# Designs tried in a protein design chat: VH-VL binders against Chromophore lyase CpcT/CpeT (cpcT). Part 7

Target 1, 201 residues: Chromophore lyase CpcT/CpeT (cpcT), of Paulinella chromatophora (Freshwater filose amoeba) (b1x536)
Amino acid sequence: MSASLSQLVHQLSARFNNQQQAFDNPPLYAHIVVNCRPLVHLLPGSLLIEQSYAMDPLKPYRIRVLRAQTRDEKLIIFSYSLSDEQKYWGSVYEPERMLKIEEKDLQAIEGCNYIVRKKNSNFIGEVEPGCRCLVDRKGVTTYIVSKFELTNKGEMRTLDRGHNPVTHEQLWGSLGGVFEFNRTTDFSKEIPYDWIEEWKK

## First folded at step 1 (VH-VL)

Design s04 (framework fv_sibeprenlimab)
Fold by ESMFold2-Fast, scan of step 1:
Structure s04 (fold): chain C 201 residues (1-201), chain A 120 residues (1-120), chain B 111 residues (1-111)
Amino acid sequence: as target 1 above (201 residues)
Amino acid sequence: QVQLVQSGAEVKKPGASVKVSCKASGYTFTSYDIHWVRQATGQGLEWMGWINPNSGNTNYAQKFQGRVTMTADKSISTVYMELSSLRSEDTAVYFCARVYDYEWGPFDYWGQGTLVTVSS
Amino acid sequence: EIVMTQSPATLSVSPGERATLSCRASQSVDTYGSSYLHWYQQKPGQAPRLLIYGASTRATGIPARFSGSGSRTEFTLTISSLQSEDFAVYYCQQYNNWPLTFGGGTKVEIK
């Protein structure tokens, strides 16, 4: 399982861009940049993820800390919010600022962890069941159903849907609303040797 | 050796409240959610709600909303389920159960059950 | 809410015979290729015991004669060679949507 965990973290550690999809489908897909970079000073598998519009890359619309681990021989990506998100906006581009993030700044987000399955060379992740990944948008609370797929060719696909917590009816997103990303920068070389050694235990 | 040990049987009058306890041992109390499920005599299982012992966050079935309260006391690794405005149809065995792992949600360990009888 | 329907309500089987229990959900309990459907066994005066989770994975300590299958809305629990300790009530449960719901149970009794 250590080999699969290492592969997952290496494949996640990149800057991704959906430029081609956005160029081909401007009314349907915004041009998005996703940066997922190792937080080398924290526990093994810790990554800072920022999602931003390509036109405004230093002001992410979403910033989180992820931590990939094995639990009972399963691959899990734990999701954390930052106590002061704005303080760290754009820090994925500035290692000195990014490396000031401390464990005490992290708050686990109940129900928003990803369960990851490996199929051949690809990883398929989905948010945990129980309809507990709650997101408040414009005063409306929804629970999120989220899926991603990572390929060994540097591709990432994502699908997100929001549902009414009481009625369970889909309020936004769709089954066919897949975003298609390609790796543009490789951050996997920043993964510390000590993480790889720990994962072998 | 995981165990969930519940408080003893209760007899209550209609309109009263009952508070059932569930004491956990053999694992890290704050790492697993606890759910409450009841079973009326001769009937099936009915889910009531759950609590995260770490955060104190709860979610209740609509049928029990306004009547049920779930709480956790980290210092003694104990979860409580309080049901108010009791009626005769609330007569049931009440179980606490641990979620095996948060990813799949099976109830891997159950308390022994607490019989609550509501009668005049 | 998702309604879980089990059939038959009662199944009479002799020791050594195969028992097949069905569970139907009113809507899919699958999310991204995984079925959030679990099976429990309950004996008189006891708490339920986990048998199968994720439709087909046996829980730790559960004998190989118990197997589960199915997806989306149709699920089956099979006991390949029923033993005396297997006479009990069996419940299916979905963990895909709130509120969590259980089937009405299937009582497996001696013929």
Scores: ipSAE 0.006, ipTM 0.520, lowest interface PAE 10.5, mean pLDDT 86

Design s05 (framework fv_sibeprenlimab)
Fold by ESMFold2-Fast, scan of step 1:
Structure s05 (fold): chain C 201 residues (1-201), chain A 123 residues (1-123), chain B 111 residues (1-111)
Amino acid sequence: as target 1 above (201 residues)
Amino acid sequence: QVQLVQSGAEVKKPGASVKVSCKASGYTFTSYDIHWVRQATGQGLEWMGWINPNSGNTNYAQKFQGRVTMTADKSISTVYMELSSLRSEDTAVYFCARGPEYYDILTGHFDYWGQGTLVTVSS
Amino acid sequence: EIVMTQSPATLSVSPGERATLSCRASQSVDTYGSSYLHWYQQKPGQAPRLLIYGASTRATGIPARFSGSGSRTEFTLTISSLQSEDFAVYYCQQYNNWPLTFGGGTKVEIK
């Protein structure tokens, strides 16, 4: 498992962009930048993720802390919110601001963890069952259906939808199909040696 | 070995509800989405929605929103589709179909289908 | 919603001849360099059967006389050397966009 966990964290540690897809199909696919960068001062597997529109990269529409770990022989990515999200907007571009994030700033988001499996050289993840991954969007509460696939060639595919918790009607998300991202910057070299050693024990 | 077996034909009055079952066998029930598709006599195929049997998450076509409910019972590897407030226009054969493996976002075809359940709505 | 248009509505072909069926999408059904377009065969009183997925890949057990081609919005199903068991209605389906949609079908009659 430790080799799989290390590979997962390396493949996540990047800046991704769907520029080609967005230019081909702008009504269905927004131009999005996803930055996922190691929080080297926190527990092993900790990553800051910012998702933003390419035209406004310093003001993410979603900012979270992820923590990739093994639990009960499964690869899991735990999801955390930040107590003061706006304070850390754009910090994925500024390491000194990222280093100010502390464990006490993290609040676990129950129901929003990803269960990940390895399929050949790829990783495929889906948010945990139960329709409990709730998110508010301008006063409207939805539950998230989310899937992703990561390849060892720097590709990431995502499918994200938000549903009404009562009626299960899809309210927002991927109507055009999966989003196609490509790695543009590699953050995997920032992964500390001590994380890799700890995962082997 | 993969099979989807549906419940038998039903005759209902307008305003009633019907619950059709689809029992899966020969594969890991929780690894594949199940979709429901209907077909009125002499008409084409109409997608109604899908359920992820592992998570219970559903997605319904807007036309059926508020009238359709899809559920899964893992203990007997069975998916249910319940349609309420029936109208004569709901007279159709209802099919369940196995969709993609729910962690696999690269394929989306329906490789196995149930035999269909005829639901007739008449006074 | 993506509208799938099939033509012709009915096609009459002699045994042993080629049948060519068309399916047009109102917008592209391609993602990741792949077409999320599938073909199904339905015989009277039966459930649909998967023939071709991803525009051109034959499903398990499907004879080589069935072939698919196309990309983006224009797709074709070809049946060479038609046989009596190929009498059926053929449907195309897109899986690229929600809600999922099917074409209206092409009925192939062997004359």
Scores: ipSAE 0.006, ipTM 0.518, lowest interface PAE 10.4, mean pLDDT 85

Design s06 (framework fv_sibeprenlimab)
Fold by ESMFold2-Fast, scan of step 1:
Structure s06 (fold): chain C 201 residues (1-201), chain A 118 residues (1-118), chain B 111 residues (1-111)
Amino acid sequence: as target 1 above (201 residues)
Amino acid sequence: QVQLVQSGAEVKKPGASVKVSCKASGYTFTSYDIHWVRQATGQGLEWMGWINPNSGNTNYAQKFQGRVTMTADKSISTVYMELSSLRSEDTAVYFCARSDYEGWFDPWGQGTLVTVSS
Amino acid sequence: EIVMTQSPATLSVSPGERATLSCRASQSVDTYGSSYLHWYQQKPGQAPRLLIYGASTRATGIPARFSGSGSRTEFTLTISSLQSEDFAVYYCQQYNNWPLTFGGGTKVEIK
């Protein structure tokens, strides 16, 4: 499982975009950039993730800290919000700013952790069950349904949808299907050797 | 070993409040949610709500909203469930249970019998 | 809320016989092909004990004679060769939607 954890973190550590998909189907797919970069000074598996529109890459519409770990023989990606999100906007492009994030800045997000399974050479992650991953968007509370698939060929597919907590109707997210991303920059070389050694144990 | 130990049986009059404790040991207290489930004599299991011991956030079943309060004390790894305005229908065994991220309950506390009688 | 219906309410079996218990959800309890349906065993005077999680995975320490199957709304718990210690009440539970709900239970009793 330590080899699988290392592989998962390496495959996550990248800049992805869906440029081709967005160009082919602009009414259905916005052009999105996802940066997921190791926070090398924090506990092993810690990553800063920023999701932004390609036209405004320094102002993410979502910023989180993720921490990939093994728990009870399962691969889990724990989700954390930052106490002051705006302070760290765009820091994924600026390592000096990114490395100022401290443990005390992290707040665990209830119900928003990903349970990850390995299928063939791919990793499939789904947000934990119970409709507990709540997010407030412009005064409207929704629960998130989120799934990703990572391949060893630098591809990532995602599906993010927000649902009404009472009626379960979809209120936002992809109507056309999964977003299809390709790795454009590899951040996996920034993964510290001490993380790899800790995972081998 | 991982275990949850609850406080002892309580006998209360209608209109009173009861506060049941659930002490955790053998794991990191703040890493798991605690749920409360009750069972009236000869009846099935009824979910009451849950608490995240790390954040203190709670969510209660609508039936108990306004009468139940769940709290956590990190210093002694203990969760409390307080039920107010007791009625005879509240006579039940009250269980605490630890929830993993996949939502199954393991372990469970041994249960606390609360009897409401005039 | 999702209503969980278990049948039969009572099942009378002899030791060594097969027992099959049903659990039906009023709505799907699956998300992305994973079933958030768990089974518990409760003996008189005791707390419930986790048997099966995710519809089909045995919990640690649970004997191989217990197995679970099903998806979406229809689930089954099977005890292949009933032992004396298996006489108990069995509950199914969904964790897919709020509020969390349990079935009414199936009592497995000796003939």
Scores: ipSAE 0.006, ipTM 0.568, lowest interface PAE 9.4, mean pLDDT 87

Design s07 (framework fv_sibeprenlimab)
Fold by ESMFold2-Fast, scan of step 1:
Structure s07 (fold): chain C 201 residues (1-201), chain A 121 residues (1-121), chain B 111 residues (1-111)
Amino acid sequence: as target 1 above (201 residues)
Amino acid sequence: QVQLVQSGAEVKKPGASVKVSCKASGYTFTSYDIHWVRQATGQGLEWMGWINPNSGNTNYAQKFQGRVTMTADKSISTVYMELSSLRSEDTAVYFCARDSGYDLEYYFDYWGQGTLVTVSS
Amino acid sequence: EIVMTQSPATLSVSPGERATLSCRASQSVDTYGSSYLHWYQQKPGQAPRLLIYGASTRATGIPARFSGSGSRTEFTLTISSLQSEDFAVYYCQQYNNWPLTFGGGTKVEIK
């Protein structure tokens, strides 16, 4: 399982964008950049993730800390919010700012963890079932349906949708289907050897 | 061994409320979500909602929103489902079911024995 | 919501014969190549029991005579040689979209 955990974290540690998809389908797909970068000073598997519009890459519309771990022989990515998100906007591009994030700044987000399985060379993850990943967006509370697939070719596919907790009506998210991302920058080389050794234990 | 044991049958008048319990044993209570599913006599299964017993977070099917409340008591590993403003159409067997937890397939692996709630005047 | 349709509503079979049950979803219940389609068995006066999850995986303790197949919108549950204890109602369920929905059930009864 330590080998699978290491592989998952390496495949996540990248900058991705959907430039080709967005330019081929501009009414359906915004041009998005996703940066997922190791927080080398925190517990093993900790990653800062920023999602932003390509036209405004330093002002993410979503920022979180992820922590990939093995629990009961399953791969799980735990989701955390930051107590002061705006303070760290764009820090994924500036390691000195990113590395000021401390454990005490992290708040676990109930119901928003990803359960991940390995299918051959690919990883498939999805947020916990039960309509429990509740988030406030634009003053409206929604539950998130979120799924992703990572390939060994540097591809990432995602599906993110927000639903009304009462009516289950989709209020935001993908209308045309999955977002298709390609890795453009590799952050996996920043993964500390200490993390790899810890995962073997 | 995993078990979900529900409270006994109830007979209620229209307009009353009923509170059904589901006591869990044989696993870590706070690690698995519990769903509620009902079945009217001779009819199929209908999903009502879920609860996270660790956080207390809930989500209900639209049909039951405003009438159903789900709660959990960690000290006795018990989940409750309360349905108010009862109508004759609410006569059904009510089941609690454990979500498979961290399995990707997301299925109901264990079920309570069911609680018959009869609403009659 | 996804509507789950099961057919036939009732299937009359003799012990030892093969039974084939169908379940159709109004839209795909697959995501990233995985089918969130499960089968449950319910005997009179009892709670449902998990038989098959993910379209084709037998739950722990379920006999090999039960098998599931299908993807996207069309699914089948097969019982290769019906035993006396298999006479029950069988429900399919999707867990891909909210709200969760069940089929109307197929009653397998003795001829």
Scores: ipSAE 0.006, ipTM 0.529, lowest interface PAE 10.7, mean pLDDT 86

Design s08 (framework fv_sibeprenlimab)
Fold by ESMFold2-Fast, scan of step 1:
Structure s08 (fold): chain C 201 residues (1-201), chain A 124 residues (1-124), chain B 111 residues (1-111)
Amino acid sequence: as target 1 above (201 residues)
Amino acid sequence: QVQLVQSGAEVKKPGASVKVSCKASGYTFTSYDIHWVRQATGQGLEWMGWINPNSGNTNYAQKFQGRVTMTADKSISTVYMELSSLRSEDTAVYFCARETLYDSSGFYEYFDYWGQGTLVTVSS
Amino acid sequence: EIVMTQSPATLSVSPGERATLSCRASQSVDTYGSSYLHWYQQKPGQAPRLLIYGASTRATGIPARFSGSGSRTEFTLTISSLQSEDFAVYYCQQYNNWPLTFGGGTKVEIK
């Protein structure tokens, strides 16, 4: 439903970090900052996501464009790469540079879309089945299994694992397991009113 | 080898408090939520609440709100459940249970490992 | 809260017979086609053990004679060719809505 899509995009539109988890458990968890900010000039539900080490926030280790939509009464977050990723590194902190991103810069990443379900007030998402979300790590190609949970308390939990495409053996994943993030900045106020109206259709 | 080992049986007077422990081993303690479920003699299972051992966040069933407190001690991988203002109807076996992360086939959360249970008897 | 009702309260069967246990939810426990309903087995003096999750998926190590089916509000646990170790109490549980709730249990006894 349109109300659920609006809630999902509002809960995603934030800066998150795992500072408490990382400082309590340095050997197990890196200190990560996740910025997910509305691309207000693009189609409704478009978000720029940057994932960075806290000590180097302007050089993300991963940058993507996400687009949350309802398809056949299901919530889906479509994943896109940018044709020139380095050009937009750190742009989540500079709205003028975000306005330079155009639809023509986006390339859909087959197999890396998230299927999202609402569970009470929480949203739970998992990368689509088929083992097709390919990522190179340590010189080896793996497919990722990625899961997240967003709560109405500003929390986000994530779990990422990489598997051998042939044997399906897990090759990498967090030593400590689930990453625990907390919202530190709210970008949901930037969501355009016309997106909300479109979602009511 | 995942294990949840609970403290031993307790006998308490009405109005007292009891604190039951659940010591985890064989996995990363802070990565899995722990739930508490009780069972009166000859009766069914009753959910009491859960705790995230990493954040300390809790959620309690309304029936126990105000009387139950769940805490976690990361240094010894132990979760506690304290129930105050005990009544005879609180006589039950109290279980801790670990919630799954998520399986590769779906989004299901379920209890994969349980403690052996702690009998708490409240009598005057 | 979602009320879970199990029937019958007690089921008497002989070894080798088939047992069918019912669980009904007061509201749908499905989200996007997935059923957040699980079955646990409990033997006297022991903690519950996960048997079936997601209405129909057997947990690791659970024998093939156990099967689950159903959706939305009506669920069934079937034990084909009962063995002596299967005499226990079985509970259904929903994890679709807070608070979490269990059925009252079905005791499977020797006839």
Scores: ipSAE 0.005, ipTM 0.494, lowest interface PAE 11.8, mean pLDDT 86

Design s09 (framework fv_sibeprenlimab)
Fold by ESMFold2-Fast, scan of step 1:
Structure s09 (fold): chain C 201 residues (1-201), chain A 119 residues (1-119), chain B 111 residues (1-111)
Amino acid sequence: as target 1 above (201 residues)
Amino acid sequence: QVQLVQSGAEVKKPGASVKVSCKASGYTFTDYYIHWVRQATGQGLEWMGWINPDSGGTNYAQKFQGRVTMTADKSISTVYMELSSLRSEDTAVYFCARGYGDYLEFDYWGQGTLVTVSS
Amino acid sequence: EIVMTQSPATLSVSPGERATLSCRASQSVSEYGTSYLHWYQQKPGQAPRLLIYDASNRATGIPARFSGSGSRTEFTLTISSLQSEDFAVYYCQQYSDWPLTFGGGTKVEIK
């Protein structure tokens, strides 16, 4: 089990982009950069994730702290918001600022945890059921349907859609379906050895 | 409602290539991967690989790497599997199957395409 | 690769009787409470049909007489009251690791 948790965190710890997909299909896919980087000073499995348009990488449209753990022999990625998100915008590019994030800055996001399954040498994650992963975007509240697949070849596939909490109508999400990302920078080398040792318990 | 319809039987000589098609209908073509599985006469099932019709990304079993090519044409909701340098032991029924999403089970299969390699 | 072994190769059963089919994996195909194993039915001249996914869940439209059980390396498909349409070859398949592998099949034939 600890080997799978370690593998999941190593595969998540990267900068991903969909440059090739966006260049091949510019009307259907925006060029997105996803940075997921270890918060080495926090509890094992803690990662800062920023999702941004490639042309505006320092102003993420979504910033979260993730924490990958095992619970009841299940792989779960817990989702946290930052109490002052704007203060940490772009910090994934600035380790000194990123490492100022403290436990007290984290607020658990009810309903937004990922349940992760290892299948076919890949990791497949899905936001927990219940339509409770609420996101406020410019004063409009939606719930997120989110799925991802990670491969051991540095690929990540994602599907993110936002729905009206009352009507369940899809309000935002990709026109073309699944986003296809490729790893461009490897942050897994930053994973502390003490995290790996802790996971062996 | 969901259907995968494959091209008809082929007879090929050793050393030739064969290209089998699989046309999808009744669902959003880009939401599912298509896998290819073959079955030699009187034998069991053998997985060959998959294609993601949305991205064109593929993953092939090591045994077929270098001889198999999978492609997708979104405009006609069709995937293709091309196998080159054919040998008599490639004589088999070739199936396409839908699999992806929350599960990697093959919930719908094509009817199969018999490829016979003989001199 | 993970090797899947099915036994027996052939099972002779009368209609209305119980059939029990075994599938063994060369290494565990279960992780995090999930068993990455499916069962398929194939009749002569037809494509395989999904029966059971993730070891114990019946696929849509599959009769209740079909059930799957097991974990780690040992799995069983049970047909509780065999009907005439159930005479077929049954395959187990693992998707715990690539390449995907199938068992050699168990042929269920009329006694």
Scores: ipSAE 0.006, ipTM 0.458, lowest interface PAE 12.9, mean pLDDT 85

Design s10 (framework fv_sibeprenlimab)
Fold by ESMFold2-Fast, scan of step 1:
Structure s10 (fold): chain C 201 residues (1-201), chain A 122 residues (1-122), chain B 111 residues (1-111)
Amino acid sequence: as target 1 above (201 residues)
Amino acid sequence: QVQLVQSGAEVKKPGASVKVSCKASGYTFTDYYIHWVRQATGQGLEWMGWINPDSGGTNYAQKFQGRVTMTADKSISTVYMELSSLRSEDTAVYFCARSPYYYGSGSPFDYWGQGTLVTVSS
Amino acid sequence: EIVMTQSPATLSVSPGERATLSCRASQSVSEYGTSYLHWYQQKPGQAPRLLIYDASNRATGIPARFSGSGSRTEFTLTISSLQSEDFAVYYCQQYSDWPLTFGGGTKVEIK
């Protein structure tokens, strides 16, 4: 398991963008940058994730802390919000600021954890069942259906949809299909050796 | 001003142990990893291992496993490298160096100590 | 372990001339567009000094005459107009895999 956990965190630790997809399909796909970077000073598997429009990369529309762990022999990515999100906007580009995030700043988001499975060299993750991952978007509360796939070729595919909590009608999300990301910067070399050692226990 | 200051030269007999110190200042001690690199007279650079001063976690090159121990003392911002069972071929200058393991730049050694000469002779 | 080979072992150049130093890795040290290769300068009696990181980025305070290039297994350090203070030994280092390894060094000396 430790090998799989290490591989998952390696595959996540990158800057991704969908420039080619957005260029090919400008009305259907926004040009998005996803930065997922190790928080080397926190517990093993801790990552800061920022999702932003490429035209405004320092103002993420979503910022979270993720923590990849094994629980009951399953790979899980726990989701945390920051108590003061705006204080850390763009910090993924500024390690000095990013390293000031403390455990006390993290708030677990029940219902928004990802259950991850390994398929050959790829990882497939889905938000936990229960329709409890609630997000406010444009003044409307929705629950998220979210899936991702990571490949050993530096590719990431995502599907995010928001549904009405009462009617289950899809209110927002990809109408054109899966977002196709490619790795542009590798952050996996920042993974501390003490994380690797802890995962071997 | 970032500085790494190492302890002074040592002369040891074969079979003895040596403990070299590296005192850090001018930055947050626990935010950077410290590596140890040695250089025999007229030879190139050889990586020995690194320590995370925050966690105490270490990674040693295989050839030094069982003989090297790296430790950190947060109260005085000092890292130690102890090498045991010394042989004449361990005669070298030993350097400590800092790396920002949080950079996507592959963690270059951006600041170095001045070096400590360890001479092993009977 | 990744073996780093530098050539030539010694390079004799005149002040004002261009110096080209080579570094070859036994396997690729590049991944996802980033090359985990750094260059260091060492003068006699001194500790090494970081010169170039990630193959092509100049470290803070390093003069513009120093430049790095290359990817995968083949890397080059270029000094466009050699100054008297540039006579030193230059080492390449890979950070792509453990253990970290250095090249044997190239000594740049006066012709």
Scores: ipSAE 0.005, ipTM 0.463, lowest interface PAE 15.0, mean pLDDT 85

Design s11 (framework fv_sibeprenlimab)
Fold by ESMFold2-Fast, scan of step 1:
Structure s11 (fold): chain C 201 residues (1-201), chain A 121 residues (1-121), chain B 111 residues (1-111)
Amino acid sequence: as target 1 above (201 residues)
Amino acid sequence: QVQLVQSGAEVKKPGASVKVSCKASGYTFTDYYIHWVRQATGQGLEWMGWINPDSGGTNYAQKFQGRVTMTADKSISTVYMELSSLRSEDTAVYFCARDLTGYSYGWFDPWGQGTLVTVSS
Amino acid sequence: EIVMTQSPATLSVSPGERATLSCRASQSVSEYGTSYLHWYQQKPGQAPRLLIYDASNRATGIPARFSGSGSRTEFTLTISSLQSEDFAVYYCQQYSDWPLTFGGGTKVEIK
């Protein structure tokens, strides 16, 4: 059912932060802002995601385009990099600049797609199997193990870890556990009616 | 060696409160949710709720809302389940169990050994 | 809430014979190729033990004689050649919707 895809995109379309968790546990959890905003001019389910330290919200440490779709009766979030990431840094705060992103600027990141399961009103996503979601961190190439949970109460939980591609040793990621985010701004109102109609098919 | 060890059996009067502990070892305490499930003598399993030991976030079954409180103490890797306003029908074995998937609503492995709570006048 | 119904309540089987246990959900517990249903085994005086997760995957250390199948609302646990240690109560559990719910259990006893 297309209703699950619509619900997923609505629950993703927000600004989240972990302010309370970070203030309670500064050495374990950095204060992070996650902006996930509809790219209304692109194919249905397209979202710009920026992850930033709250101290420097206009310079994301990670910027991607996501596209939520149903494929073979499964919910999948496809991951794309931007050919010129720095050009679009902070654009999630500036719709005119954000909406200049074009399909030709997107490069699929093989191995970094999320397989999403719906559980009641919650969504649980995991990066696809195969240890192929490669990312460079601190000058070292690692593969990512990534999970998230979204609730209909505006909560998001994430767990990200990077592993050595050869030895599978964990090289980065929190040992303190799950990051706990709360929705602070709702971008779901920006989801176009034509996306919702397309998802009914 | 991954294990959950619960506190010992308790006998309570109607109207009292009971607080059961569940101590985790052999894994990263804050990476997994802990669920509480009870079982009356000769009866089936009844889910009570879960706690995220890292955030302290909880979700309780509607039947127990207002009477149950789940808390976690990271310094000693221990989760607590407190049930108040006890009635005779609360007589049961109470189990804690780890959510193996690292998020709430997964499968339960391991389980604690169980704590028998008897409510009688 | 999703109501889980197990049948039969008691199943009498001789050692070496096949046991088939049923679990029915009041609404679908499957979505996008995943069935949010687990099976547990409980022996008297012990905590439950995870047997099968996501309807058909055998948990670590569980013998090959145990298998799970089904989707949507109808699920089956099969023990192909029942051993003496398999006499226990078996519970199905859904994790598709809040609150989490268990079936009433099927007691497998010696015939």
Scores: ipSAE 0.006, ipTM 0.495, lowest interface PAE 12.6, mean pLDDT 86

